# Ledger of designs, part 10: VHH binders against PI-PLC X domain-containing protein At5g67130

Target 1, 376 residues: PI-PLC X domain-containing protein At5g67130, of Arabidopsis thaliana (Mouse-ear cress) (q93xx5)
Amino acid sequence: CSNGNCQLLDSCSSATDCVSGLYCGDCPAVGRSKPVCTRGQATSPTSIINGLPFNKYTWLMTHNAFSNANAPLLPGVERITFYNQEDTITNQLQNGVRGLMLDMYDFNNDIWLCHSLRGQCFNFTAFQPAINILREVEAFLSQNPTEIVTIIIEDYVHRPKGLSTLFANAGLDKYWFPVSKMPRKGEDWPTVTDMVQENHRLLVFTSVAAKEDEEGVAYQWRYMVENESGDPGVKRGSCPNRKESQPLNSKSSSLFLMNYFPTYPVEKDACKEHSAPLAEMVGTCLKSGGNRMPNFLAVNFYMRSDGGGVFEILDRMNGPVLCGCETLSACQPGAAYGSCKNVTVQTRTPSMDSTAGSNSGGSYSGSVQFSRSLAS

## First folded at step 1 (VHH)

Design f01 (framework vhh_5j56_2)
Fold by ESMFold2-Fast, scan of step 1:
Structure f01 (fold): chain B 376 residues (1-376), chain A 128 residues (1-128)
Amino acid sequence: as target 1 above (376 residues)
Amino acid sequence: QVQLVESGGGLVQPGGSLRLSCVASGFTFSSYSYYAIGWFRQAPGKEREGLSSISGSSGGSTSYSDSVKGRFTISRDNAKNTVYLQMNSLKPEDTAVYYCAADRYYGSRWSGDEYDYWGQGTQVTVSS
């Protein structure tokens, strides 16, 4: 196939061979000898189902969203830091990313985004003033009036009122989800429909507890549980919580942030990591969370996959929770829970349930067969 | 398993020079390109300050903080598994304990399990 007619997983030679929405992607890490048409965009779950509480949805989140090879360089200084993403924040949002992890520092008499060490930003670890990225977020929210964006700040800002002033200057206060309306004690969030109606479409969390009272920025671990990041977070068979978080199965909060990225970001390995290993890890974290599906899936190099990637995994996380179907594409808007349309999915990704395989694959007189526990 | 040992500190007069050495054991500076090896310092009553870094791979890139750029030079000798900090034009303000660190790339969220290998430090005192 060629000239824009190659389908998902078809072999391709150039980007223009694949149908719209797919790109020609290589993944030698899975032992493949030829590139294939690969997903590059998430299906927005709120475009399918928008009447459920915010904490029922799973969104794609980019780890160190600002940290990419094409970010501006400071005059006369080469950056020595490592990159986590390949494209701009604007491109990430256009491709369906709805969560952004940002490291914010006091630096150069401003608040900057830096990928740095132990609370200190240096010329060689700095990317750009945070206001630049926040203005990209403002443009996206302005142009897409039904979309909700979450920002999680690893917060090294010490200047008084630094965060509240920064977000106001970026024109984002009109979208701000107020702390006073955030649910406590693990209660459900407002529905997506209600959030859109009230224009509370930007959620911002900080790693610094005092800023909730001082600046109106929600303290992250009051509202969500979170697993370990880095190498411990990708270790097969385990999904431990990070030290700032309550245990993943705690009923004290309603959101669950799942980190899935190794300590050293390796672009060439990401396409393998985002296939079967990720599907297995989602199943492991679901169990560790007491059968609570993660609400944010945070990854490096989100575009890289062996075909379906994080995008297929997100569809399979959202489908069972939002409409009772195996994948988001099987949901029928306005239909009863469990009423699924027939869909054909080209995939090389196994089930997310690590215990799947006990269900019959042969002839069965019943109308339903279950291969995983996620459709509850 | 990973150990870093600093040496070369001491007392020097303003305008003088010192060369600090950082010897690694448990890994090699040339074999793990994802390690950034850097020099940091901490003066009494002050926060720890980053000064310079060099990538762990062959060829590598070097970077310097504004406070030492043009005066300090970081280098490595892969055969000796050693990283150096050549300090010239020393000032009283350079008085501090100097630390060598081999920092594996951080995930965005510190959880207590991200790798941050530090030596015990070597004292540098710049005084008349």
Scores: ipSAE 0.000, ipTM 0.292, lowest interface PAE 11.6, mean pLDDT 82

Design f02 (framework vhh_5j56_2)
Fold by ESMFold2-Fast, scan of step 1:
Structure f02 (fold): chain B 376 residues (1-376), chain A 129 residues (1-129)
Amino acid sequence: as target 1 above (376 residues)
Amino acid sequence: QVQLVESGGGLVQPGGSLRLSCVASGFTFDSSGYYAIGWFRQAPGKEREGLSSISSGSGGSTSYSDSVKGRFTISRDNAKNTVYLQMNSLKPEDTAVYYCAAGPRYSYGKLYSSEYDYWGQGTQVTVSS
């Protein structure tokens, strides 16, 4: 195949060989000898099913979204830190990212995005003023009136009213989801339809508890459980909760943030890690959360995979929860739960549920397999 | 995943020289590099002693402990992703296991073990007749 007709997983030599939405990607880390057409965009779950509570959906989230290869350098300053992403936040949003993790610091008489240590930003760890990125988010929300964006702030801002002033100056107040409407005690969120109707399309969380009362920015771990990030969070066979979080199976909050990225980002390994290992880890975290599907999947280098990657995993997380089908593309708008299209999925990714009960050399029933693919 | 592998240790006579190498994987030495690489040593029954560090970037800064200033030189080869420790005028008291370690860029002037997150396996240097 060539000239725009190569399908997912077909061998390619150039991006122009692949059908729209795919790029020609290699993954030497899985032993691949040549590139294949690889997914580069998420399927919007709200374009298929939009009438469910927000906490039923799974969204793609980028870890340190601002820490990308295209970020500008300060004049006369070299930046000395890792990149976590390859493209701009505008490109991330266009490709279906709906969650952004941002580290915010007081720096240079402003609030800056920095990939730094110990709560302090330095000129050589600084990326740019936070308002620049928030203006990109404002432009996206303005241009895409049915989309919802979540921002999670690792918060090192000490200036009074710093966050509330910053978001207001970026023109984002009109989209602000108010803390007063956020469910507590594990209750369902408003439906996506209601959120869009009320224009409550920006959710912002902070790591600093006092800012909820002081600035109207929700304290993250009051509303979500979260697994460990970094090397502990990618360790095969376990999904431990983060120290600030309630246990993952706690019913005190209705959102679940799943981190899946190593402590030190390694771009060349991401395509391997975002395929079979990620599928397995989703299954492990699903079990640790008491069969509650994660609502945010946070990764480094989100475009990297051996074919379907995080995008295929997201479809398989959303399908069972939103409509009772194996994948989001099998959902039929307006149909009863469990009424699925007959969809052929081209995939190298194994089942997300690696604990499907007794597995002997004998045959298995379809009802057992279907039950294992359900999120409830 | 960050890995550091030391090499170049061995037996040397007092007054001799050795060059240690530290090959890094999982990150690169460039202007966007997150890391400083430090050289440390530990003699039997003693605490780890910081010796030298070098920062990432084109203007990379170097730092040395008083015990090795003027005798040891740290350098890097970005094309090989390697940091070197050139050791001259070696003394019997330089006998130790030598480690390279990776930490954040702003730790280059801090020769404390606690500033460094990733450590190599070590290479033995013995200075004796």
Scores: ipSAE 0.000, ipTM 0.123, lowest interface PAE 21.7, mean pLDDT 81

Design f03 (framework vhh_5j56_2)
Fold by ESMFold2-Fast, scan of step 1:
Structure f03 (fold): chain B 376 residues (1-376), chain A 128 residues (1-128)
Amino acid sequence: as target 1 above (376 residues)
Amino acid sequence: QVQLVESGGGLVQPGGSLRLSCVASGFTLDSYSYYAIGWFRQAPGKEREGLSSISSSGGSTTSYSDSVKGRFTISRDNAKNTVYLQMNSLKPEDTAVYYCAARYYGSTWYLPSEYDYWGQGTQVTVSS
């Protein structure tokens, strides 16, 4: 196969060989010698089911979304920091990313996105003015009227009314989900349908508690629990909460942010990490959270995988919660919970990797349920 | 719905071997599974004992209780959605109902309370 007609897991020699939404991906880290057509886009869960509370859905989130290879360089300055992503925010959103982690700083008499240390931005850690990225988000929301975006701000902005002014200047205030409507005490969020109808399609959280009262920006850990990030967060067999978060099994919050990325980003290892290791970690975090499924899955290099990647795991996180089926594609709109389509599933063949390989296809009848997660 | 079905039990003489199978349905044992499978047994008048566990990951991490280590081997065939327990050098003390069960990866493998899905059990009798 060639010229745009190669299907998922077919061998390819270039990105243009694969059907739309797939790219030609190599993963030497899993022992693969030839590239295959690899998923690069998430299935929108709201295109399948849109009548459930927002806190029932799992969304793809990119860690340091602005820290990507396409970011412009400051004149005469070499950037001395790590990249966390490979493509633009616009491309991330087009590929189904719905959560963006952004580090915001006071810098050069403006608010900038920086991948820096100790709460201080330097010219060699700076990426661009935050308003540039927020204008990309505005363009996406304007062009996609049923989509909801969440922004998590690691907040080093000290200027008065800095965040509220920034978002208003980006034209985002018309999509703003008001703090007054955010559920407390672990209550369910409004349904996605209601949020779209009211145009409350931008959720913004800050790491600074005072900004909730001062600027109307929600304090993150009042509304969500979060596991530890970096090397402690990818350690197999445990899923500890981060210091600012309540315990993951706390019933005080209805959202769960799951981090899965190492302290130092390594692009070539991401394709291995986003397969079996990530699936195992989802199970571990599900258990640590009292059988509550995470609502945001935050990763580096989100497109890197051995075929299905984070996109396959997202489908398997959403299916059991949203409709009681093993995967999102088995959900039947309007049907009773646990009523599943007979779905043919593409799996890796033994010839690709005997350790992870399976039959090239299969069918499911009936349903798979995470009953304890759904009861919580 | 999620189901686990054991087979391969029966009557065997001391020193003999049996291979138990646990077929999972309603979910797939592949590299994207959140579940690990464990084998347990329960003899009359005794508590349910954890014997062995295997993760659903590509690394297939295995664990064994001291009572069966070196005699029993757990393995996985993802293409058949099946977990096996190969039991060698069987003793009269191994007589019990054997259960397979599924738990979330990362929970304690030898505690029955950590498992959310259970098979109906299969009887193994080692003739006295």
Scores: ipSAE 0.014, ipTM 0.435, lowest interface PAE 7.3, mean pLDDT 84

Design f04 (framework vhh_5j56_2)
Fold by ESMFold2-Fast, scan of step 1:
Structure f04 (fold): chain B 376 residues (1-376), chain A 128 residues (1-128)
Amino acid sequence: as target 1 above (376 residues)
Amino acid sequence: QVQLVESGGGLVQPGGSLRLSCVASGFTFSSRGYYAIGWFRQAPGKEREGLSSISGSSGGSTSYSDSVKGRFTISRDNAKNTVYLQMNSLKPEDTAVYYCATDYSKYRLYSPDSYDYWGQGTQVTVSS
């Protein structure tokens, strides 16, 4: 195939060979010697089903979204910290990312985004003033009136009313989801349709409990359970909650944040890790949460894929919960739960003992299946 | 293969205007719009400074640094594969080499390293 007619997993030599929406991608980590047409963006679940409570949806979230190679350097300073992403926040949002993890610090008489250690930002760990990234978020929300964005702040800001002032200066107050309307005791969130109608399309959480009362920024672990991040969070066969979180099966909160990234980012392994290993971990975390599907899937290098990657996994997380189908693309708007259209879906992993095929993703260790959530 | 070429620089008096152009080859701006294009400048002995960016999508979002906000305007013409920077109310402090750059990376998926594509630059001198 060539000239814009190559389908998902077909071999390619340039992006122009692939049908619209796919790019020509490589994944040596799965043993592939040639690139294949690879997914580059998430399917928006709200473009298909928008009448359900917010806490029924799963969203793509980027870990340290600001920590990317495109960030400007400070004058005369070489940055000496790890990158977690490869593209800008604007690109991430255009590709279907709807959750952003941001580390915010008091730095250089401002609030900055830094990938730092010991709660302190340094010249060589600083990326940029937080307001620059929040202006990109404002532009996205302004241009995409039906989209909802969630920001989770690892919060090292000590200046009085620093967060509330920052978000107001970025022009984001008009989208702010108020704490007073956030559900308590595990109740359902407003529907996506209601949130869009009220223009409550920005959810912001902080790791600092006092800021909920002091600044109107929701304390994260009052509203969501969260598994451990880093190496403990990617360990096979377990999905432990982080210490600030209630147990994953707790009925006291209605959101579930699932982390899936190692302590040290490894670009070359990301496309492999985002296939069968991630699918297995979703199943493990679903079980640990009492058959509760995660609402945010937080990863490094979200674009790295063996074909379907995190994008296919998100479709398979949303499909069963939102419409009772194996994948989001099989959902039929307005149809009864469990009424699915016939779709041809190429799997990212071959079934047991493999099917031969140049585009199978290079792994023949067997099929991986999510455990599905029970319908409410 | 990816190449950016700036043009439109020159000598201008304080308070004057210039329009810079950045022509891209080796890739095309598409309605998908998954690339950002930006303008940067570098004065002698200084590090490069970001000025403005525009996303690759139709009707894409724009951003500006505080030093140029209200004076500079970024725009694009996808049919001509060109990005523009309209510079008004120029000051002596705006004297620099101006660069166009994109976060489009042909090699992102073939290499663990991410690449920025930069043009050669165009000189802008603001003096009497």
Scores: ipSAE 0.000, ipTM 0.127, lowest interface PAE 18.7, mean pLDDT 80

Design f05 (framework vhh_5j56_2)
Fold by ESMFold2-Fast, scan of step 1:
Structure f05 (fold): chain B 376 residues (1-376), chain A 128 residues (1-128)
Amino acid sequence: as target 1 above (376 residues)
Amino acid sequence: QVQLVESGGGLVQPGGSLRLSCVASGFTFSDSGYYAIGWFRQAPGKEREGLSSISTSGGGSTSYSDSVKGRFTISRDNAKNTVYLQMNSLKPEDTAVYYCAAKTGYYRSWDTSAYDYWGQGTQVTVSS
């Protein structure tokens, strides 16, 4: 195949061979010798079903979204830190990322995004003023009036009213989801439709509890449970909660943030990690959360995969919850829950059902799986 | 208003060289909203075909169609908001109107439907 007609997993020599939305990608880590047409964009779950509570949806989230190869260099300074992403925040949002993890610091008389140590930013760990990234978020929300963005702040900002002033200066107050409307005690969130109608399309959480009362920025672990990140969080067979979080099966909050990235980011391994290992880990975390599907899937190098990647995994997380089908593409608009299209699923990723006996990667076609198990 | 303006076309002998420029206005390559700038051409009576693309993100990753691989080189200068196409070893069959185009969204294929903004084109004629 060639000339823009190659489908997902077809061999390719350049991006021009693949249908729109796919790129020609390689993944030597899974043992293939030739590149294949690979997914690069998420399907918006709200384009399929938009009338459900916000906490029924799963969104793609990028770990240290600002820490990417395109970030500007400070004059005369070599940056000494690792990248977690390959493209800009705007590109991430255009590809369907809806959650951004940002590390914010007081630095150089401003609030900066830094990937740093000991709660302090240095010029060799600094990326850029946070307002630059927040202006990109403002532009995206302005141009895409039905989209909702979530920001999780690892918060090292000590200047008084620093966060509230920063977001106001970025023009984001008009989208701000107010703390007073955030559900407590594990209750359902407003529907996506209601959030869009009220223009409450930016959710911002901080790691600092006092800022909820002081600045109106929601304290993260009042509203969500979160698994451990880094090497402990990717360890096969377990999905432990991080120390700041309530247990994953706690009924005290309705959101679930699932981290899936190693402590040391390795780009060449990401395409393998985002296939079978990620599918298995979603099943493990689903079980650890008391059969509650994660609402944010946070990864490094979100575009890297062996074909379907995090995008296929997100479809398989959303389908069972939103419409009772094994993938978003099997949902029938306007149909009753559990009424599914007959969809051919071509994937090397195995079942997310943690009780499945056969967990070997391969091409699956002609059937939809997991709708009962994941919907329960 | 977003605009792409091509220049550098003209008449050249077979085996000659031309350098095309594409200047973007209304947005900058340093703005993170744009992933790729591509070069396309359309000869009389033929479909528009993709030739080369370069990302505005990262290190400027490039791709080339088989018809021009090894003869054409794409490059960018983000400070000048300009993408170049260096065309070497030109052949009569390279005669066409050359277009530059910009796309948003990281992984859209670079067929014509994937590109959001288009220039007006610049004529390249390869003739003796």
Scores: ipSAE 0.000, ipTM 0.160, lowest interface PAE 16.6, mean pLDDT 82

Design f06 (framework vhh_5j56_2)
Fold by ESMFold2-Fast, scan of step 1:
Structure f06 (fold): chain B 376 residues (1-376), chain A 125 residues (1-125)
Amino acid sequence: as target 1 above (376 residues)
Amino acid sequence: QVQLVESGGGLVQPGGSLRLSCVASGFTFSSSGYYAIGWFRQAPGKEREGLSSISSGSGGSTSYSDSVKGRFTISRDNAKNTVYLQMNSLKPEDTAVYYCAAELSYRYGGTYDYWGQGTQVTVSS
């Protein structure tokens, strides 16, 4: 195949060989010798089903969204860092990312995005003023009136009213989801349709409890449970909650943030990790949460995969919950729950962590069922 | 209790070499949940700058600032719980207090949570 007719998982030599929405990507980490047409965009679940409570949906979230290969270098300063993402926040949002993790600090008489030490930002750890990124978010929300964005702040801002002033200056207060309407006892959130109608399309959470009362910024762990991040969070066979979070099966909150990224970001391994290992971990975390599906899936290098990646997994997380089907693409708009299209899913068999059999010669076939992954 | 102790600093002539050591106590460099040990420096009246880092995982990755690429080499000895900075072709502008710092079990990347007290390097005739 060539000239725009190559389908998902077909071998390719350039992006122009693949049908629209796919790029030509390689993954040597899974033993593949040639690039294949690979997903680079999420299917918006609200384009299929928009009448359900917000806490029924799973959204793609980028860990340290600001720490990307396109971030500007500070004049005269050398930054030592390992990037967590490859593209700009604008590109992330265009590709279906709806959650952004941001580290905010007081720095240079402003609020900056930094990778730094316990509340202190230095020149060598600084990326850019937070308002620059928030203006990108404002432009996205303005241009896409039915989309909802969530921001989670690791919060080292000490200046009085710093966050509320920052978001207002970025023009984002008109989209602000008010704390007073957030469920506090594990009850369902407003529906996506209601949120869009009321223009409550920006959810912002902080790691600092006092800011909920002082600035109207929701304290994260009042509203969501969260697993460990880094190496403890990707350890196979377990899904422990982080210290600040209630147990994952707690009924006191209705949102579930699932982290899936190693402590050290390694781009070349991400395509392998976002395949069978991630699907297995979703199943483990679902069980640890008392059969509650995560609402945010937070990853590094979100576009890297062996074909379907995080995007395929998100579809398989949303399908069963939103419409009762194996994958989101099998949902039929307006149909009863459990009424599914016949969908052919091509994926690698055997799984990425299995010893290669006679079927491993670069071909993809078979159906991966989410219920099997959840059972494991 | 986590501590980092630097050593190996001193006076050296331009063009000379020094090897700095950073010994960790209260945790091991092979333990899960930490990923980077970094070297930093600060000269009087200047901002602290990052120089190099190394990952704690198997096959640990390294990074270097442009000011030291090709001259400085970071390495580790997990059995001795020590990270080294080999400094070659030293210049007068390398004169500074050198710090070791560890990024451990953090939620969002790039935070150096534990810092040593520093070791003085002076490059002069």
Scores: ipSAE 0.006, ipTM 0.370, lowest interface PAE 9.7, mean pLDDT 82

Design f07 (framework vhh_5j56_2)
Fold by ESMFold2-Fast, scan of step 1:
Structure f07 (fold): chain B 376 residues (1-376), chain A 129 residues (1-129)
Amino acid sequence: as target 1 above (376 residues)
Amino acid sequence: QVQLVESGGGLVQPGGSLRLSCVASGFTFSDSDYYAIGWFRQAPGKEREGLSSISGSSGGSTSYSDSVKGRFTISRDNAKNTVYLQMNSLKPEDTAVYYCAADYSWGEYSLTESAYDYWGQGTQVTVSS
């Protein structure tokens, strides 16, 4: 296949070979010998079903969204840090990202986004003034009146009223979801329809408890449970809560943030991690949460996969919760719960047919199988 | 605690049929559950083989291994908290202990044993003439 007719998982040599919405992606980490047409965009769950409480939906979230390969280099500054993403926040939002993790610091007489250590930003860890990124978010919300964005701040800002002033200066206060309307004690959130009608389309959380009372920025772990991030969070077979969070099965909050990224970001491994390993970890975290589906799936290098990736996994997380079907694409808009489109069921083993090697011998991942590029 | 109990095994002649049942306790197969149920078998001295799975909050997707496709049919009765495996056209090579496996997965099928945390004790099926 060529000239725009190659389907998902077909071999390709350039993006122009693939049907619209797919790119030609490589994944050497799984032993793949050729690039294949690969998903690069999420289906918005609210385009299918918008009448359910916000805490029934799962959203794609990017870890350190600002820490990307397209960030401008400062004149005369050598940046000594690694990237977590590959494209701009505008591109992330266009591709269906609806959650942004941002590290905010007092730096250079301003509030900056930095990928730094120990609560301090330095020239060599700084990316850009936070207001630049928040203006991109404002432009997106203005241009897309039915979309909801969540921002989670790892907060090292000590400037008095720094966050409230920053968001107001970015023109985001008109979309602000007020703390007074955030459900406590595990109650359901307003429906997406109600949030859009009220124009409460920006949710902002901070890691600093005092800022809820001081600035009207919600304290993150009052409203959500969260698993550990980094190497402990990607360890197969367990899904422990992070120390600031209540246990994942706690009834005290209605949101669930699931992290899935290693401590040291490795771009070349992300496409492998975002297939069977991630699918398995979603199942593990669902169990640890008392059968509560995560509401935010936070990853590095969200575009990288062996085909369907995070996007296909999100469809499978949303389908059962929102419409009672195995995947979001099987949902029938306006139909009763459990009324699903006829779906072609397929099973495949990861990289079995594309790996260089012999027919004799072992499995690639202990006999793991995929269903529509997902394994459980 | 989660428990699975298999029944319906026994001795049958080649070409015959058996229906296995798997009854779950400690969890329910309701439309709101995120669970997958699989059938596996193991013959003496062989590795455990995945045969069929059924998933989903609304009756879900089904999957079958090549060795049983067209001969075996998996189904569920959520009201009875039971999953069935209808086995037709049985062959001597189908002789094995049959296991029911379950997990609170996210509603998708799998034929891989590592996908399941809960296992029944097994029921013997012997196909002999």
Scores: ipSAE 0.000, ipTM 0.177, lowest interface PAE 16.4, mean pLDDT 81

